# Ledger of designs, part 13: VH-VL binders against Cytochrome c oxidase assembly factor 8 (COA8)

Target 1, 167 residues: Cytochrome c oxidase assembly factor 8 (COA8), of Homo sapiens (Human) (q96il0)
Amino acid sequence: APERGAERRDTAPSGVSRFCPPRKSCHDWIGPPDKYSNLRPVHFYIPENESPLEQKLRKLRQETQEWNQQFWANQNLTFSKEKEEFIHSRLKTKGLGLRTESGQKATLNAEEMADFYKEFLSKNFQKHMYYNRDWYKRNFAITFFMGKVALERIWNKLKQKQKKRSN

## First folded at step 12 (VH-VL)

Design ob11 (from oa1 with heavy chain L34I)
Fold by OpenDDE, fold request of step 13:
Structure ob11 (fold): chain C 167 residues (1-167), chain A 124 residues (1-124), chain B 112 residues (1-112)
Amino acid sequence: as target 1 above (167 residues)
Amino acid sequence: EVQLVQSGAEVKKPGESLKISCKGSGYRFTEYWIGWVRQMPGKGLEWMGDIYPDDSDTTYSEKFKVQVTISADKSISTAYLQWSSLKASDTAMYYCARQGWHYDESGPFGFDYWGQGTLVTVSS
Amino acid sequence: DIVMTQTPLSLSVTPGQPASISCRSSQSLLHSDEKTYLHWYLQKPGQSPQLLIYKVSNRFSGVPDRFSGSGSGTDFTLKISRVEAEDVGVYYCSQSEHFPYTFGQGTKVEIK
């Protein structure tokens, strides 16, 4: 029985951006673009006086960010792989080598590449639809919790201020 | 660590304008009231007013309402106390202080953190 | 304005002995939330005031357990179980129930 070679699913290594915000910072920070997803990660500040609602919002934002990072890292990897395969296949069909006489990487023309992009988009259309749906769901949830946190902050402000007894 | 750092000592003449600053760090500056407290030489503490930096909501003591302006710049976590025209009687130490609070407790904790103070001397 | 009256205005204490400072408000400091907004501060010589006790009896972070606050309504007390040399300064009671916020006259604590 031939041992079915376990297709090593090249999962994009979670390139944890080594960007660390300053320890004394009281603000969210935006890191450099991730090498796989090309998305800039946000480093969320955790205040000492963080409410449960604020914590929930922060966690939801973090989870959504991680979800986005993973999606785009995988999508970019798939895109790059399929693009390279397409180029190689087309060059082979044309009887061309992978390198030009000058030693440069052989490329396809813009029209041929347009076909690749069209095919890639068509093939991944459903995946993108699900992504968009889930993106909206997550962002609506985040927005909802942002609203709640905003109300909580207003309430907290009011708790700190004693009502002027109208004498 | 929570810190309030005030601007340095000021020596002014009567009639001059002055603006002193209080910079907050180590906490969410926009979510705490910052109060100003005057201490005249050899005297007690007097609350002048406070500001909520997020929306610049300001409260004054009636004694100080016409004498000073309290403002804040949340972008740089700084509160200000300003005089349009100083008097010799304005000679005092001025403190900024944070009004403490916690989300799980009702009401403020008083002034939990204080600046180092700004000495203002008004002399002819 | 709420008048905060401290007694005594000056206190000389032998190290290791207890100290007590009284503060009386001209009106009740009991809020509708059933909390009492009376606070105690210490201003050490040449320093800014520091919070000792908030809401009558709660010690602020880093405040030694030798400090205790008590009282209700209009009458409040700060106690130091064993006075140390570092406790020298001016103690202020303060109210944040009514505008404007007000402070007591201060009680100067000295070591004998």
Scores: ipSAE 0.784, ipTM 0.916, lowest interface PAE 0.6, mean pLDDT 92
Fold by ESMFold2, fold request of step 13:
Structure ob11 (fold): chain C 167 residues (1-167), chain A 124 residues (1-124), chain B 112 residues (1-112)
Amino acid sequence: as target 1 above (167 residues)
Amino acid sequence: EVQLVQSGAEVKKPGESLKISCKGSGYRFTEYWIGWVRQMPGKGLEWMGDIYPDDSDTTYSEKFKVQVTISADKSISTAYLQWSSLKASDTAMYYCARQGWHYDESGPFGFDYWGQGTLVTVSS
Amino acid sequence: DIVMTQTPLSLSVTPGQPASISCRSSQSLLHSDEKTYLHWYLQKPGQSPQLLIYKVSNRFSGVPDRFSGSGSGTDFTLKISRVEAEDVGVYYCSQSEHFPYTFGQGTKVEIK
């Protein structure tokens, strides 16, 4: 079973960089959420007796994680940026300032913000369709290689058992 | 780094039971045979048996088959050597060792990593 | 059981000189895969055994190249080209071709 050494907090600025898997672990570990993507990274175990097929699977999983982290980090930043621009535009159209009298950011009511959310979802529909397609393609490949690694491990077990039995 | 850590020294009386442990780390525990080797005081090495932790397939030296039980708990990467009734003649150092292999080589290459040993002393 | 016979049982060597240990098995250790399952271990004073040579002549990782193994069938030799102080201890040959696995009686190597 995987071991966890670090506390996971939803808002901690350095939570991702502070996580360290237990020394001599032989399992993958899930770290705290990344600040920008809000996804938990996997810290992959590298066996001392790693086959080329096992290495390919591990690298494919690492690459897929990087791709997924990047997508959601970019999407979260785009959401925040477009939200601020929408609020700014609507406040200017109404003749209102960007800050309240107390210096806090001015906001829009729930009905006005619903317009933003609907527009954002509609605008990003195609991007999310491409993301889903690529996500399934990557996960199909990972699952396929996981099956090949499982077969390789069965073969290695049989080889060890056969030598012993042929004595 | 592959490591095998054994339980501490034991001082027991004849007739008592004992279970000593060997915990593997730094490698996939279930993929390797774990053997037990006895070294009586001032003597050489004797293979007692081994276990494949994935399925608990166990092989015993006929000399030790009725004297000890070899088992493993793969969920905690640990192998065990157990006596139901110790005798003074069981006084010895007991080692666990991993049978090495590499995906790129034909056939295993002996016991490549050894535990630090567990000294078992049986006397009144 | 396969009897593994080592000669000599004790060896006193001056530093920097070669040493040779013989191991004879009572039966061939050649397997049908054309590999010979004969291994050499060193047990330094107060330590666990450590693998030196596996399958006759292959040095295990971290073993100095002054150690070499040779032989076939039933006769095997471990050679140390230049004995150093850290090489003292008891050397064992072992076979893993036939059950039960067996060890030689050991060769104590000491510095004179």
Scores: ipSAE 0.506, ipTM 0.770, lowest interface PAE 1.7, mean pLDDT 85
Fold by ESMFold2, fold request of step 13:
Structure ob11 (fold): chain C 167 residues (1-167), chain A 124 residues (1-124), chain B 112 residues (1-112)
Amino acid sequence: as target 1 above (167 residues)
Amino acid sequence: EVQLVQSGAEVKKPGESLKISCKGSGYRFTEYWIGWVRQMPGKGLEWMGDIYPDDSDTTYSEKFKVQVTISADKSISTAYLQWSSLKASDTAMYYCARQGWHYDESGPFGFDYWGQGTLVTVSS
Amino acid sequence: DIVMTQTPLSLSVTPGQPASISCRSSQSLLHSDEKTYLHWYLQKPGQSPQLLIYKVSNRFSGVPDRFSGSGSGTDFTLKISRVEAEDVGVYYCSQSEHFPYTFGQGTKVEIK
């Protein structure tokens, strides 16, 4: 059945995964690839005894994953759209039809497609620079909170051992 | 949800060895002491000892220290209670239990979650 | 070893009536952190023990508010404001302040 899905799906929908993990999982785990971004989402474990600091770290990691998935989902759609436009434009200037005799979409050779890749990267250079900056900022923040959580867990272990040994 | 699942009932003869297990799920297993509690038929509860699975730090009741070995395998979230030579007097129900704590409360709870118990019967 | 003495050892209660169980330790259960490590458990017939009250008066998650604990030093009390049929079983007090950890003899609660 024909659908107007391409126009209604120009950007990725909210939510990075359609997979529902087991509620009782006690580990982070990786779900199937997201259809739009082609990235595998991490589904984070929420422990029974989660501290506020652990929660902040988990939420920061979740937000970063959502940000990353959304960026690449949008880039994949933009890439596909601009690739089609480039191919159609180049076929038109060569005096060729958009379809082969069999009705399939006509395409360009590898050398001509290399021109597209260069133009796409050049056009999107600023977006990728901002992405890299934000990636570094987010990863440094995550690393910082991982350190704080590690110290908190060591402290909790020492407290449990101290009470036990003094009995 | 926190759950402790123990191995099934055992029927043994005096002098045989035995190792029973307690598998924890639904929580970070290495962050909690796991204790073993004996209940003789028709009697009350006796603490045998416990283990901290992260580093296998183990404490025994003096009554049981030479009779049993407590161990854990943190890679599979499992604690063990083991006899090298069973006696008829070891016939009892054996429970594992987790010693609870919370990040915002001072000091540990008592045993907040218990396994279903493993009945060990030793008879000639 | 710390001896934990419960009274009464057996208790028959009409449904809806209050019940009270006492526990006395042979030594103080007060720790240097100012917490008292006295706990209460219920073992229903054919089941594992379950935690009711920890550190004297703190109700464990999922325990009905008809259960309450009190006491200090060596004398402790578990109260059930209105006994229900599901409360039948053996109640144990326990201490985790002194090694080895010990339990009381148990108080069997039955419905009349």
Scores: ipSAE 0.523, ipTM 0.776, lowest interface PAE 1.6, mean pLDDT 85
Fold by ESMFold2, fold request of step 13:
Structure ob11 (fold): chain C 167 residues (1-167), chain A 124 residues (1-124), chain B 112 residues (1-112)
Amino acid sequence: as target 1 above (167 residues)
Amino acid sequence: EVQLVQSGAEVKKPGESLKISCKGSGYRFTEYWIGWVRQMPGKGLEWMGDIYPDDSDTTYSEKFKVQVTISADKSISTAYLQWSSLKASDTAMYYCARQGWHYDESGPFGFDYWGQGTLVTVSS
Amino acid sequence: DIVMTQTPLSLSVTPGQPASISCRSSQSLLHSDEKTYLHWYLQKPGQSPQLLIYKVSNRFSGVPDRFSGSGSGTDFTLKISRVEAEDVGVYYCSQSEHFPYTFGQGTKVEIK
């Protein structure tokens, strides 16, 4: 069974707290859950002195987040659509209406709904397997570039700490 | 945008202690030296020392080495200038300033961004 | 300590006319990386200093092109091709080659 996705737990690029809320934060930060995907987006910090390598890493992380949000938003919509279609089909077979006498949506019992969940998972298994493969590939690439950026930042620190000598 | 915001003006008596602050925003605070510059009333600029907030590495001008303490708290992007016992001769404007650099240029730019200054008045 | 000597210490300029400020250091400001760490700042009345020129001749972001810097070794010059009312203030040269960092005594520029 594939993962449902996850809250983002990425390491902040600056090495300082990643939970600063405002747009002008000097760190990445995590926003509230998206209403379609149920994932918390990361809002990426753009430093005033951003190198080409830092930009490439930031764009890769943004692209991966967008890809992940789109997958789970689509999966949630598909789940909701197929769930209602299943319920409507089973209610129609029983000769029941789509609404109760109180006007609320009619539903099925837990055992009947278990059949839907089994069918949905089976139908979507390969799609989630490819998602997991691509997720690992993307995260490997991100980790690789994070390493390169870390080395670049160490180099820049060494340059800033260098003391000048008098002639 | 890069900003350095300093704590407000202070009026003190001789012998009192004081700690003034400089908060940096809009850039990676730990990657830049922060310097302190004094301007006595009607006079020019004097470099007092600086700090590298990442590891609190400090350099002092010999003139100020025993008069003040420079420190930083990188968790809140803030540098400090502190006196244990103020003198009337410490009456001045105190600036913090960031030593600028760019990833594709050789060497620093001098002080590219300055705080608004903190006026310290020490009188009996 | 490196002494930075500015001349003149005061300058009254008719608007639209050029101005020139000299700065002399007591030692060479040339670093082993072949760059010279001489900078110019302007402190407008009631304001913090602001960077104008870094490493002799490079204009900082947002500085008008009427400001230019030149020089080498120990002798440096800041030129303003056409002085405007907003250029009033005290100009400082400084060096960041040798510790402690030092500033010139300042040149007050006024409009006649």
Scores: ipSAE 0.531, ipTM 0.788, lowest interface PAE 1.6, mean pLDDT 85

Design ob11 (from oa1 with heavy chain L34I)
Fold by OpenDDE, look of step 12:
Structure ob11 (fold): chain C 167 residues (1-167), chain A 124 residues (1-124), chain B 112 residues (1-112)
Amino acid sequence: as target 1 above (167 residues)
Amino acid sequence: EVQLVQSGAEVKKPGESLKISCKGSGYRFTEYWIGWVRQMPGKGLEWMGDIYPDDSDTTYSEKFKVQVTISADKSISTAYLQWSSLKASDTAMYYCARQGWHYDESGPFGFDYWGQGTLVTVSS
Amino acid sequence: DIVMTQTPLSLSVTPGQPASISCRSSQSLLHSDEKTYLHWYLQKPGQSPQLLIYKVSNRFSGVPDRFSGSGSGTDFTLKISRVEAEDVGVYYCSQSEHFPYTFGQGTKVEIK
């Protein structure tokens, strides 16, 4: 019995953008769009006096960013692959070659491509729903921790002020 | 690395205005008090006042309250000390200094980092 | 204003010998948080002041172990176990418990 070659699921390489911000920067940096996800990565600043709460927020933001990068990289790869397969199948059905007489890649018309988009969206509807749900959950968590960090900063400032007024 | 870099030495006449600067780098500028300290020639240290750059909250010593203005521009991480009208008695070295603190400590450490100083000479 | 009184105002020390500087405040520097806000600075010749000790006994980062601070309430001491040539300068005690912040007169340390 011939061993069915395990289709290597071409997972998009987790190409963390090699964008390195200047070493002396005290701010978050936004990199160029990633070639696979098309999302712009953020490089988070790590302060010298980072509180545990600030560290937790930073980690949560980093994890969420990585999650988003992976999702969209895979989604874009899947989309590109399925689009190409659709085009090839439709051209074959029409008795057309994959190349025009001029040697260019044969394409479908806008109406035919509309069918592809509709089918693709329908097929991936549940996946997008789960993504949206998880996206909101993560962002709510981030917002919550941002609020906590903001309160911590206010409190730290107030402690310093109270000492000045008490005398 | 935390650094405070001050503007260069100034030579002025009595009655002139002056604004000197202190630029912070290597830390979150908005979250630390910046103080100004005067040192007259051959004398000790005198605290003049301080500013919290995030909201520009300022505190002055009574001795200096009407003599100087302390301000900050958080967009460029810079604190300022300003005179509207200099006197010969304002001749001194002026230091900016960061009031250090840590999230796990109950209060400040004092002035943990200092600028290199700005010499102001006021002569007729 | 809180008056910070240092003694002596000048000290000549032989290298390798110990040195001691006293600082007295006109009021207690003990805060309600049970911390005492007394600090020590060194100003080396031609340089800016640098923090040595904060809150009576805590050495600042990079400060050698030969420096130690002690005291409570109104009486404080800075000790140098073995004075080195690099320790030459003016030492200041300072308080940050009461407004305005104040410094001692300074103690000039010289090598014999």
Scores: ipSAE 0.741, ipTM 0.890, lowest interface PAE 0.7, mean pLDDT 91
Fold by OpenDDE, fold request of step 13:
Structure ob11 (fold): chain C 167 residues (1-167), chain A 124 residues (1-124), chain B 112 residues (1-112)
Amino acid sequence: as target 1 above (167 residues)
Amino acid sequence: EVQLVQSGAEVKKPGESLKISCKGSGYRFTEYWIGWVRQMPGKGLEWMGDIYPDDSDTTYSEKFKVQVTISADKSISTAYLQWSSLKASDTAMYYCARQGWHYDESGPFGFDYWGQGTLVTVSS
Amino acid sequence: DIVMTQTPLSLSVTPGQPASISCRSSQSLLHSDEKTYLHWYLQKPGQSPQLLIYKVSNRFSGVPDRFSGSGSGTDFTLKISRVEAEDVGVYYCSQSEHFPYTFGQGTKVEIK
């Protein structure tokens, strides 16, 4: 039995955003949209006086960002590939070429494309459900740590002000 | 690098209003108290008050409470010291300074970084 | 207000010799967290004050090892093991335990 060649799942290359924020900046920066995911990456500022809780929050945000970038990069590639295959298949069935007489790329009508979108959504329904579940889980964790960091900042402020002894 | 940059020298008449500025850079401006310190010509240092830029919480020395207003604009990392009506006795060098702290240590470290100072001269 | 008293108010030192400045507070600077909030500053001629020592004995970043702070309660000392020409200026003790924050009168250090 011929070994069915493992379909190399074209994983989107983790596009290292070439955007470098200014070295003197004390703020988070938003980069340009990634070419695969179309998501704008956030470049997180690392303060000199970063607490362990702040560091944990930053890491969770970074990991969640990377997770989102990878998911949407792969999803967009899959979508583009399947869309092209669908168009080619339908044109072939109609006895039409890939190019019109004018040399333009042959397109399908809106109704035919609606069938593709419906089929694509149906096929990827479970994948989207898992994504949504994990998205909520990650964002709840981030929100929780944001709350902890906010409390820590309040406490740090209070530690710096010694109580006025009300004489 | 942590820096505090103050506005330039001011020459004013008695009764005029004045607002001087202190811009912080190289750190999280909202998480450090900014103090103002007066130094009269040939004299020592006097703490006037401080502000926490995140919520504009302000503390004054009783000596300066009625004389000046301390404020901050966190959007541009700038603290301010303001007089509504200057007196000849307000002639002095004014410094802004950051109160240092660390998350793993208790309490403040004093004023760890200082501005270059703003000379205010009030003469008739 | 807490009164910070420095002695002497002026000191003339030969380069390479040690120097010592005393600072006394009118009240204890020991906080409930067992830390003492006394600090030392140097103001060089024509410059802004700079932090030397924080919380009695901790050298600030970039401060040479020849500077040391000691003391407890109400009595504090700044020592310079070997005075250099760059050490010329006015030294201030300061407290941040009680409001308002206060400074000593300053000690002028000059080279002979």
Scores: ipSAE 0.786, ipTM 0.918, lowest interface PAE 0.6, mean pLDDT 92

